# Designs tried in a protein design chat: VHH binders against q9y6x5. Part 298

Target 1, 379 residues: q9y6x5
Amino acid sequence: LPPKLLLVSFDGFRADYLKNYEFPHLQNFIKEGVLVEHVKNVFITKTFPNHYSIVTGLYEESHGIVANSMYDAVTKKHFSDSNDKDPFWWNEAVPIWVTNQLQENRSSAAAMWPGTDVPIHDTISSYFMNYNSSVSFEERLNNITMWLNNSNPPVTFATLYWEEPDASGHKYGPEDKENMSRVLKKIDDLIGDLVQRLKMLGLWENLNVIITSDHGMTQCSQDRLINLDSCIDHSYYTLIDLSPVAAILPKINRTEVYNKLKNCSPHMNVYLKEDIPNRFYYQHNDRIQPIILVADEGWTIVLNESSQKLGDHGYDNSLPSMHPFLAAHGPAFHKGYKHSTINIVDIYPMMCHILGLKPHPNNGTFGHTKCLLVDQWCI
Key: E = the ipSAE of ESMFold2; O = the ipSAE of OpenDDE; V2 = 0.75 times the mean of E and O plus 0.25 times the DockQ between their complexes.

## First folded at step 14 (VHH)

Design ga27 (framework vhh_8dlx_2; at its last look DockQ between E and O 0.91; V2 from the best seeds 0.00; counts 0 for: pae E 3.2 > 2, grease 24.7 > 24.2, SAP .699 > .668)
Fold by ESMFold2, look of step 15:
Structure ga27 (fold): chain B 379 residues (1-379), chain A 119 residues (1-119)
Amino acid sequence: as target 1 above (379 residues)
Amino acid sequence: EVQLVESGGGVVQPGRSLRLSCAASGFTVSSAWMGWVRQAPGKGLEWIGDIYSGGSRFYNPSLKSLVTISRDDSTNTLYLQMNSLRAEDTAIYYCATGKDYYSLAFDIWGKGTLVTVSS
């Protein structure tokens, strides 16, 4: 009876991979559903911030997860990928699984979506896996489908997160056609497993499924390094986050630190917080540091002259290389419809509509996604 | 033409391990949904487990700790590893695949291989 939704993320899946590689299973999924060819994500184009933007509909300045490494100037707290469980960091917003499971006779389930193993507003996902990157896709899929089938109250909203192609994109770079072809073929095979399993369990016809991603990937090089130690003495600042958007907390006069950095490289923009471009929606949170450094696409900020990454993300969200896609299938969605673009924050109000939830205040526009939905007039 | 040939059966002592093979021809094992099913004397078919084309594996809960399914693309072979064998594991073991990728049931079967667990 109640509508059900499974939200799936394959981390770092650049939109144009769909054009440049073969995806028979994903293309069949799209053919029977909808595609949004480009999703414009939020700045900075990093994993934790964009996954939280999907499930809150908010810009990073509004939901408070402003980077993968953060410092809160008011409380003096630190956040990192190894120190991410303090609800303090997550409590500036209400993610959709919290709203969902507070409804009568509803539960939420999660296989490792960022934040789902944290009690946000004293509410943790009803069923969840503690994050562990060594857990196979098959175990994540088995748990999610078991919870969708066998829970009381029923699971109506579920999430599934997978680390590829992001991990391989960092390792090989998006221009390595040989290695990325193997990686992307494996991902397409996993999408086939997902669809087959949902059909085998009798879930496919009545479950809405969204397959999307948080960001893309751009090629990096040892020839494109910005050596920060060449420009400024490390004693003048505390480094909160490094690349490609460095977050700088001055230890001395802020203007003096800014002036030392502004001529550091022609391939890096240096912003005082008040001068960050308005189009980034990245200014009005205490966790955004007084100075940020934004590298040009494909450039890496380092403290010395080495980097292991051949691909990276986090750059300006206007860059097509930073944009993921969205595909969806299920009773709420049209069949065979393609749409050019939405904003990543638009996904949240669409999901709320599908689930019959009242959305919290957010930055998304429901009208941008109406043409994907069978119950809406597309004008 | 799709063909499946099981091998590796025989008489084995309780507590031992045994690896069954299923040689496939006419398709690639890594592109198919495949599985193992057994039939004990005088009993019905019992599903052991399967492997999806993407490598996801699912097992009968009562057997999960005792069996492992794997495949080798270089030999085009599906395997069933069985550990801590017991007398009740005596059965004919079949490998199987679906006719179509999204089949909901196995419809292509091998002839089976007999495993007898006896001291």
Scores: ipSAE 0.371, ipTM 0.766, lowest interface PAE 3.2, mean pLDDT 93
Fold by OpenDDE, look of step 15:
Structure ga27 (fold): chain B 379 residues (1-379), chain A 119 residues (1-119)
Amino acid sequence: as target 1 above (379 residues)
Amino acid sequence: EVQLVESGGGVVQPGRSLRLSCAASGFTVSSAWMGWVRQAPGKGLEWIGDIYSGGSRFYNPSLKSLVTISRDDSTNTLYLQMNSLRAEDTAIYYCATGKDYYSLAFDIWGKGTLVTVSS
């Protein structure tokens, strides 16, 4: 049988949730498969950038989705979650579902994974759902499993996306044990439903399934705010993205804007584009603005408006609170194996290997995931 | 002991609605995979739909528009709401559950309740 892979993302599932909460279904999934305890995601640690990194193996500067909100100065185009359908933003990379679909006797399916409802390099997933947050998990699951089971050419790669626990993390904060326990229980229940559905359809034994997330969540507070209006007038810049990484487009001399911001708060680092730390791999793209502000963990950048979020993400990708996990099950994976850490870009070459696809140039290291795979030597 | 008891069946006119109940004992419905199956006279078993432990529901495509499965945790009861009933919906309706998590088949059944749709 041709190899098949289902990639599932639960948005904003912080890695240490696995240690602090009970997940009987997920633990069973892990027990019969593999776990990577911590996945180091890409900077900035936001939804669109990291989901695209998973499926391209590229840093944000390379695949071109550098934030959830972007601006291109040449074309004067804007990108946001409500305006993400222009292929212009996605065409700087080739996601795995396109690569897969261009192969003979293969097709791809997607349930609301970022970028899957957009024609990229003139190719759109054979099966996809337009993004709609109101659509239930079961409907998404039903469509994905139907496509995996009944399509011709067969679906060999599929993606499934769910907005929790991210939305709740923003609302309640990750430290709200009462509310987050409820939310995370629901997530585990959905994982149970997913496994049950796959078994019922006879897909479970032959399907490779990866369950992962794009980022974690950190606790925010009204007591930890950085007000930019106290440092610089709005007339001196255009705000492209706000918190916790602000993208600043100066309307006056860049140096003057920088000087007004550099000492704005002891809890915020201010970088000229050329001075952004190399470890972020967040420099070599025209969509990165001339100045970026990076708030410390748990701090929120605001204007004169107060933030209503009790949790947020997008911070330094070295912070454990920003790290998700990866679990996997299927014929390609070992059983009962745990690994400490990988980089999120490492997922792409692994998926390509599983599917027998030639990977595009990427920033991942296949060697980092060898120990997860039954056909590889782990040394 | 695990037990399922269906109720709510009877004679109903075409176009009417009917709600069947399945009272469960010996286990918690909210933690189980449960479903409804029917058998018309002279026909085989037909799957209607099911509800997973996480609450996800799946339906027979031929019946999806006419049926809704739900459960009440407080009463430990499974329900089948049927709308716009037709003569061909005449059957014995069974409530069923799997013995264990991730069961591949229903192995515990109620005795069934007869639904007759006639003018």
Scores: ipSAE 0.849, ipTM 0.937, lowest interface PAE 0.5, mean pLDDT 96
Fold by ESMFold2-Fast, scan of step 14:
Order: structure tokens, then sequence, then C-alpha cells
Structure ga27 (fold): chain B 379 residues (1-379), chain A 119 residues (1-119)
């Protein structure tokens, strides 16, 4: 009987929320499973890039989803948000559900995980839901658990994505304790529902479940704005992505655009593509623009307008505020084990190991996650 | 002392709608796993649907288009809305809850309310 894995993402679940708020259901899950306190995500710390890194084990420059808004200078194609179903954007990597389905007698199921409603290398998730933010957590959970229990060939890999607490983190900011407390309690209640449903269906004891997130959240302010229009006229460039990492495509000489931007604000770093710090692993892809602006934590890049966001993400991946956590439970995992830190790209080879899949070449290191697993020697 | 009291049953014509109520005492419905189960004359128990503590609802697939479960936390009451009633829906309807958090079976049941669909 092949092992099964359910991968759950709560978008924008900052790691230190676990220390500042009460999560009785999540804490019960962790007590009988494992917790990784910080997951160092990939740069840029945005939803689409990091969700694709989780399922490919690759840095953004390698998997090709380099932002939530992209432009490919070679093909002249533009990537829009969650509704872009052109396989061109996703075909630079092979996500785990594709590998899972290419192995003999296996199916995959997906409730809204980015990329799962797109045919990638001519393969789409066996069971999936077209992305629609209006679909309740209840409906996503019902579909995933039905597919896990009633599929032929069997669903061995399933994903479940939920937009909170990211949406509320943007609206209220992570420092709004009253509103965030209410939102996070609701998330914890949904985790409770998930566990109860798996137990009721007889899945809980034999299913590996990972609960994680793609990034954290930091507090923004109307007092921390970088007005790009004060630096350079928009006639000099095309804006591909704005904040907190701006992707600039010059309409004139790149050096002239760079010189206008490089000293405009003390609260952003300006990089020519070849000068982007190596530690970001954000350079070697046609979708990375010739000039990248990186705002300091809590600063918002704007175009002569105010920002309504009280929280944001996308910042430097070394910042603890950008880090999510990872919790897991199931036959593959130890019980009551806490680990300090892994890289988000390490999740993919760990999941391949649990499912008995041969991983595609990736940037993860299996050794970083082996202490979480019962079938591994931890020293 | 945990108690569940169903109400709203009675004789109803085919094609009509009916809402059953379950008044809970001794615990809070907004933090409990609850559900509805029915038993038609001469038949076994048939699960209708559940609502979990966090509000997620799951239904018997054969009944999903015909029923809705809801709760009112201010009155500590669980509801079952039934639409397009048929003679086959004639049954005793039970409200139930689990005794402990993450219970795997309904441990606490009401006495039931009879619904008769006839013309």
Amino acid sequence: as target 1 above (379 residues)
Amino acid sequence: EVQLVESGGGVVQPGRSLRLSCAASGFTVSSAWMGWVRQAPGKGLEWIGDIYSGGSRFYNPSLKSLVTISRDDSTNTLYLQMNSLRAEDTAIYYCATGKDYYSLAFDIWGKGTLVTVSS
C-alpha cells in the first residue's frame, strides 16, 4: 500500500505567530508530530514563487515563477496573477504532483494550490479545482478528503491551499493584535476541522500531513513609502512588478535608468541584474528584469499614491518576519520533535522520500530534514 | 448535564420545505461537533450530515442538494433545513454530538422528532 501525503498551506502564516497567539488545535497536532520553527523561504518572498519552490525544491531563478507579476523579454509574454494558465510559465520545472502521476499507478489531488489547474509538461493533477478564492475551506477539505479516500488509481499526493492569514495580514498588519487574534483563532479552528475530518474518515493514522506556509508578514505604514515617480519619470521604463521588489524594464539606456534610481531613497537597494546578491539565488532567468529594486523591511514602493496595505511580504528572505513554519504528523514523522530551521527548498526532497519518488535535480538538501523522519538515522 | 432536544417535526406535504431545530444545553454548539441522523420506518440509521467545531459541514452525497445544516450560536441551537420533501424522507430525525473533542462517534443523542411526508 503506497504511503500518502497531504500538503496544506495557510498563506502568509508568519512563524512567530505561534509564540504570540494561542493555537490549541495546531499545538495538539505538533505535540504528536514535528515542528520546524522557521522555514527560510526563497527570494522574492511572494506567494506564487514560494508555493512553486515547495513543490519543486528549486530556487525561483531555476523554476521560472520569479514573481506574482512577470514579463519574459525573449517571448514578449506577460504573466498575470492566479488566473494565468499558460503552461509556458510553469514548464521550467517539474512539480511533485507531475512526478507522482508519472510513477506507475498513482494519482494526485489539488484544492487550489498554485499551478495545479495548469497542464505542466502535458500533465495536470488527476483531481483538481479551478482557482476561485470564493470557494470555502469546507468545500476544499470535502473534495480533498473524498479524493484521498475514493480514488482509483489511489491519490498518494494531495494539496490544500487557503488564502488566510495573508489577506488579513495585508489588511490589518501583523501588529494589529485584536484583528489578527480573531483571524488566527479561525485558522486554528479550521486546522481542528481538518484533523477531525481525517479522523472520521479513518485516514488520520495512516496519512502523512504537512501544514506549512509560503512566507510571513511585516508591518507597513503610510509613513514608510518610496515614491518611485520622485526618482524617475515613468516614460523612461516599463514597470513589471512594483512592491516591495520592483522589476524595472528600461525603455532607454539601462545605465541611465540605474543612475536615476541608485541613490533616490535610503530605504531601497537598486541592483543591476548581474549585481543581485548571490545569496538571493535570483539572477539566472529571462523573467528577472534588468534592474531590480528591493525595499527595506516595512517600506512600500508606490507611484505617487498612498498604499492601503498595512502588512506586506516579498522582502529579503533573511528576515525572520518573512519566515513561515512547518508542522507535520503521520507515520513518516517522529512525535514531539522540534527542529529549529530548514530551507523551503528542502521540503521537496523530503516529500519525495516519504512518497518513494525519485526527485528531479533540485536545490534542497535531504540531510536537513532527516531528523524529522522515523526511518532515518539522525546523526 | 448535556441534553439535546429536537423540535419542528410533524406532517408536511410532498415538495414542501421544513426546518428542524436542536436545542443544546450543557455545552456550546459553536465549539462542538454535531450532526443529524435519521431512521425511516423499518430501516437502519442514515447519516444526513455534520457540522464540525470550526464550522465545516459535510453531507451524505445522496442528500447534499436537499439539506442544509446551520447553527445559531446566540441561541445555542443546531438546524436542519430540508427542501423538496418526498415520502421517502418520512423518518425520525435525531440530533447528535460527540462527548469529547475529536470524538469519532456520536455519543450523545436527542430523543428524535418525527417527520411524516404525506398528502
Scores: ipSAE 0.506, ipTM 0.820, lowest interface PAE 2.1, mean pLDDT 92
ESMFold2 (binder alone), look of step 15: mean pLDDT 84; pTM 0.841

Design ga28 (framework vhh_8dlx_2)
Fold by ESMFold2-Fast, scan of step 14:
Structure ga28 (fold): chain B 379 residues (1-379), chain A 119 residues (1-119)
Amino acid sequence: as target 1 above (379 residues)
Amino acid sequence: EVQLVESGGGVVQPGRSLRLSCAASGFTVSSLWMGWVRQAPGKGLEWIGDIYSGGSRFYNPSLKSLVTISRDDSTNTLYLQMNSLRAEDTAIYYCATGKDYYSLAFDIWGKGTLVTVSS
């Protein structure tokens, strides 16, 4: 039978939650599998960009999903809805489910992973659910496991996305231990339910399962706001994205807008596009605006208003608070192995190896993940 | 000692609803996966549905629209709600659980409760 892989994402699962809370079901999963303690995500540390980086192995400037809100200067199109289904936005890369369907006589299945309800290069996931946040974890899991067991050609790559703990992280902030402990216990219980369901259906022993996330979470405060209206009038620019990375499209001379913003706050860096630090790999795409503002960790950019968010993400990808983890179990993976850090773009070539697919050119390095795999030398 | 005691069976008319209870002792109902299984006269065992420790519920597709599984931790009780009962639903209904969280089979069963759907 061909190798099978289920990729599961719990949105906004900060890596150090594993040190501060008990996860008995996740710990049992890890005991007979592998754990990567930190995954260094791509900049900007947002949901759509990082989910697409996981499945393409590309930096945001290369795959084209550069934010959750975007403007393309060449075509004059706006990506204003995080659930935008225009293939234009997704066509700068080839995600792994498309490769899986095109290289082999295999099917892909998806429960809500960003991009899976969009035809990309005229190819949509063989089985998918249109994004709807009100659909329960149980319904997503039931569909995925039915498709894994009952499909011809066989489903070899499946994805499952869940919005927590990100939604609660935004609402309560990661420092609210009472509310976060309740939310994280529920996630651990869902991981337990996932494992039990796979075992009951006879899938567990032959299925490779990866549990990961796109980013972490940091504490915000009404005492840490950057008011753009104090520095620049709305008539000078169009706002494409606001916080914590603001994307500014000037309506006047770019240098004039830059000069009004550059000393706006000691807690915000202001970059002309060509001056964005090379380490971000966030420069070479028409959807990256002429001026980018990057708030310091825990600071929120606002337009003369308060923010409702007690937690946020999108900050510098070197910050440990922005890092998720990766855990995996299955015939491809070692048992009881812990690794310190990988890059989020490294997940794609590892998954291609497990599935026997030829990866598209990508920014990942297979060598970074080889110690996780039983068929590889790691010394 | 883990024990399960089903109740709520009896004679019920076609088209009516019925709720079965399963009282658990020796463990907390939310700590283990649990399920409902039935056996009609002269037939094999038919799985109805499961509820896992975390609360995820999975149903037999042929029965999904007709049944709901729930639990109450305060009374340590598992429930099976059945709607639109038909003569074909006449069976002994069993509550079952595994011996531990990782059990892949129903190791522990109640004695069953009889449901008869007739006039």
Scores: ipSAE 0.013, ipTM 0.538, lowest interface PAE 7.8, mean pLDDT 90

Design ga29 (framework vhh_8dlx_2)
Fold by ESMFold2-Fast, scan of step 14:
Structure ga29 (fold): chain B 379 residues (1-379), chain A 119 residues (1-119)
Amino acid sequence: as target 1 above (379 residues)
Amino acid sequence: EVQLVESGGGVVQPGRSLRLSCAASGFTVSSNYMGWVRQAPGKGLEWIGDIYSGGSRFYNPSLKSLVTISRDDSTNTLYLQMNSLRAEDTAIYYCATGKDYYSLAFDIWGKGTLVTVSS
């Protein structure tokens, strides 16, 4: 039988939540598996970009999902995370479920992972759910486990996505211990339910399970706002994305727009596209706008209005507050091993190895994850 | 030693067609996943398309009408056929493969071949 892998994402699960809150079910999972204490994600530290980086092993400039809101200057198409199923946006890379279906007689299954309800290179996940945030975790889990147990050809790769703790992180902020404690305890209970259901169905012993996330969360405040309307008039530019990374498409000369923005706030950096720091790997794609603004951690860019967000992400990927973790359990993984750090792009080649798939060219380094795996030497 | 050598680039006039070749040594193209990637001046890497060991081909949809990928297993060579070339197709074109399926070192690229589309 081919090896099987279930990839689970809890959106916005900041790595240091593991040190500040109790997770009895997750700790039992880790005790007999592996933990990577923090994962360095890609820039920008947003949901759609990082979820696509996990399953392609590519930086955002290479896979083309460069933000949750995008504009392509060549085709004049607009992308929004709320309702965009146009394959155009996703076709600059080949995600792992597509590769899984095409290399051998295998199926993929998906419960809400970004991109899985879109035909990418004319291939859609064999089993999938159309994205709907109202569908419970229990219904997503029921479908995934049903497909893992009852598919022909067999489901060997499955994904499960959950919107928390990101939604609550935005609403309450990560410093709200009372509300975050409640939310994180619920997530731990869901992890317990996941493990118990896999055991009950006879899947646990032979299934590799990865639990991870796309980014962290940082505290925001009404005292930390950058008002773009005080810098530049709307007639000078089109706004493609706002906060904390603003994507600016000039309607006039780019240099004039840049000059109006460059000294507007001490709490944001203003970059011409060619001046974006090389360490971001966020420059070489037509969907990256001619000017980007990068707010300092905890600062929110607004248009002459207050922000309702008490927490946010999208900030510099060197910030520990932006980092998620990775935990894994199964026949491919060591038991009781802790590792300090990997890059989020390293997850893709590791998953391809576990599944016996030949990966597409990618930005990950297999050597970074080999110490997690029982079939690898780590001297 | 695994090597990829691209050829067939050069200066071409707009509207013309061009075929790039990638000669592989030290491994078999029919047993490996292969791709073409380009980099235009001031832009990042743009994926063009791939061919799997079984012959299945996948293309960047923005380039699908412009390009065709093929291989000749007898000569261990991968091809990229480009039609209706435009100035915006000016780029360095790379043939790429993984170093070894089990090593997962995906950094075997040719040196690239420059295609300049100008009148």
Scores: ipSAE 0.000, ipTM 0.156, lowest interface PAE 19.2, mean pLDDT 88

Design ga3 (framework vhh_8dlx_2)
Fold by ESMFold2-Fast, scan of step 14:
Structure ga3 (fold): chain B 379 residues (1-379), chain A 119 residues (1-119)
Amino acid sequence: as target 1 above (379 residues)
Amino acid sequence: EVQLVESGGGVVQPGRSLRLSCAASGFTVDSNWMGWVRQAPGKGLEWIGDIYSGGSRFYNPSLKSLVTISRDDSTNTLYLQMNSLRAEDTAIYYCATGKDYYSLAFDIWGKGTLVTVSS
């Protein structure tokens, strides 16, 4: 039988949470598996971009999901959390579930991972759930485990997405120890539930399981606001995305808009598209707008009003607060091994190796993850 | 030790055909998967297609009707045939292979060959 992999994401799980809170179930998972302490994600450090980078191994400029809010000037199409089902947005890359179904006589299963309820290159996950935030973790898990045990052709790649701790991180901020402790304990209990159900169903010993996240979280404040309306009148531009990375489409010439923005705040960097730092790998895509504003960590860009968010993400991907972690367990992985850092784009070629798939061209490096794997030499 | 050298690029008129070659040394083209990737000016990498050691071919669905990948095992050479060239096909074309099946960031790439489609 072919190898099997379950990829689990807890949205907004900052790596540093592992040091500041207790996770008995996750700790038991790691004890018999591997831990990567920091995963350096892609810029912008947002949900849709990073989830798509995990499953394609590509920087955002290459896979085309460059923000949680996007606009295409040619087609007049808009992408958002509430309008993400048009294949147009997803077709600039081939995610691993599509590769899994097309290269081998195998099925894929998905419980809410971004993009899995969209036909991409005319291929949709063999089994999937339409996105609905009100569906419980238990229901998602029950569907995934049913599909892993009872499918023909066999499900070899499965994904499971959960919205916490991101939702609570935004609401309370990561420094709210009391509320975050409650939320993170519930997540640890869900991890315990996941392991227990896999064991009860006879899946645990033969299934590779990866637990990871797309980004971290940083504390925001009403004392750290950048009022964009004080910089420029909104009649001069169309706002495509606001905070902490603002995407500006000029209605007048680009140089005039840039000149109005460039000296507005000491806590915001203003870039013409061609001047965006090379280290971001955030330049070579038409969905990246002509002017990008990047707020400093913990600063929120607003339109003449207060922000309701006490925590946020999207900031510079060099910031440790933006980094998630990766933990894994299964026949492909060593037991009790800790690794310091990998790039989020490295997850894709590692998963292709585990599944026996030929990866599409990607920005990941298999060498960065081979120390995690029992069938590889490291150093 | 392993080296890939692309050739056959240049200036071509719209609607014409062009065949690119990739000469491999240090390994045999039938022992590894091989592929073609392009990068247009100011754009990211775009995968064109792969050929496996056994001869099976995968293509970018957006390009499948316009390109054909083949190889000649006797001359250890990979080919990319492109038909009905458009201005948007202007790019640097790379031949690539994985010594290690699963990564392209440190895998072997040729230096690329420039194709310019203009009237």
Scores: ipSAE 0.000, ipTM 0.119, lowest interface PAE 20.1, mean pLDDT 89

Design ga30 (framework vhh_8dlx_2)
Fold by ESMFold2-Fast, scan of step 14:
Structure ga30 (fold): chain B 379 residues (1-379), chain A 119 residues (1-119)
Amino acid sequence: as target 1 above (379 residues)
Amino acid sequence: EVQLVESGGGVVQPGRSLRLSCAASGFTVSSNFMGWVRQAPGKGLEWIGDIYSGGSRFYNPSLKSLVTISRDDSTNTLYLQMNSLRAEDTAIYYCATGKDYYSLAFDIWGKGTLVTVSS
């Protein structure tokens, strides 16, 4: 009887792809549900930060996953993909699966969503898969649907993460229509498989499904490189993160490091931490370094070398190329409704409402998503 | 008009492998879900597995290690590879599909191909 929700992410699915390519299965899903054309993500526009913002409703400075590579100046701990299982990094927020398990005697299930294989506040997703990029979409879907059908207490919140089209977006760039057409056609087919599987198992009619993404993708080039080694010798600083947002920890005087960087390239902005634009909400966390470099869209920061990336993300969150979309279907959602824009932090309080959970304090605004929901009045 | 024609059946020895084919006409095999179902003499239908339009595959758990479903979109053909055949695998094997992408049942069936596992 309790409401059920499956949250699906296709990493790096730029909103603009919906207008430039055909998605017959996704369009059929949208026809029977809702579409938000643009989701304004949080800064920096990276995978781990934005996936955690979706499930906490918080800006990165508040939830603590401020990059895919981090250094905590207070504890002197280092974070990378290889040590993402240390709860220290994830404990500055309470993700929705933890709230789901603690408030309602319900279970949560997860297929690879960032953070779901980590005990956060001593609570791990009831059913989960340890992160492994080699595991097929089919295996992830099989586990999620098995857990949705065969759990006590019932699984009411489930997540499914897939690495494409991000991996191909990096390799080919979003302007490679031939390769991106093939990749996006495959993703649309996987969406079709998802819907068919849920229908065949009798899950479809009572399940709310959200399909979204964490960020977009922009075209890069060997003609748009910023060589950091031409700006400053590496003996002056420790590099915490490189591109397109570089996190600089000075080994010497901060002012001297800043002065060497501030005029090095017309294609990046250099900020002292206290001067980072307020609109980024990227200042108030010990994991944000004393100097932050932000490359202009399509520019790559390198260390005296070429870059093989033809596409990238992490750029200014005001850029439409960085925005994903959100589509949803199920008993909580209207049918055939199109909405222009929400903030990525708004997804969390909407999901809490659907599941009947009391949200933790968050940066989302429920009013922004109310027009999507059948039990709400739209002004 | 949608038509499915199974082939590749026959007499095979225990422990051997066999591949069945299903040629589709009137639609593209990648447009709908498709599956394999068998019926042993005097018994009911047993589901073997499905392949969905995007290529996702789901198998009967009791058979998963023994069978593989595949598809050749260029020849519009569905395949069932069977390994370590046993006498109890003797059955008529059917390929089937729904009438459309959203069908919840196998509405369209081939005539079947007989597989006999004996010496």
Scores: ipSAE 0.019, ipTM 0.609, lowest interface PAE 6.7, mean pLDDT 91

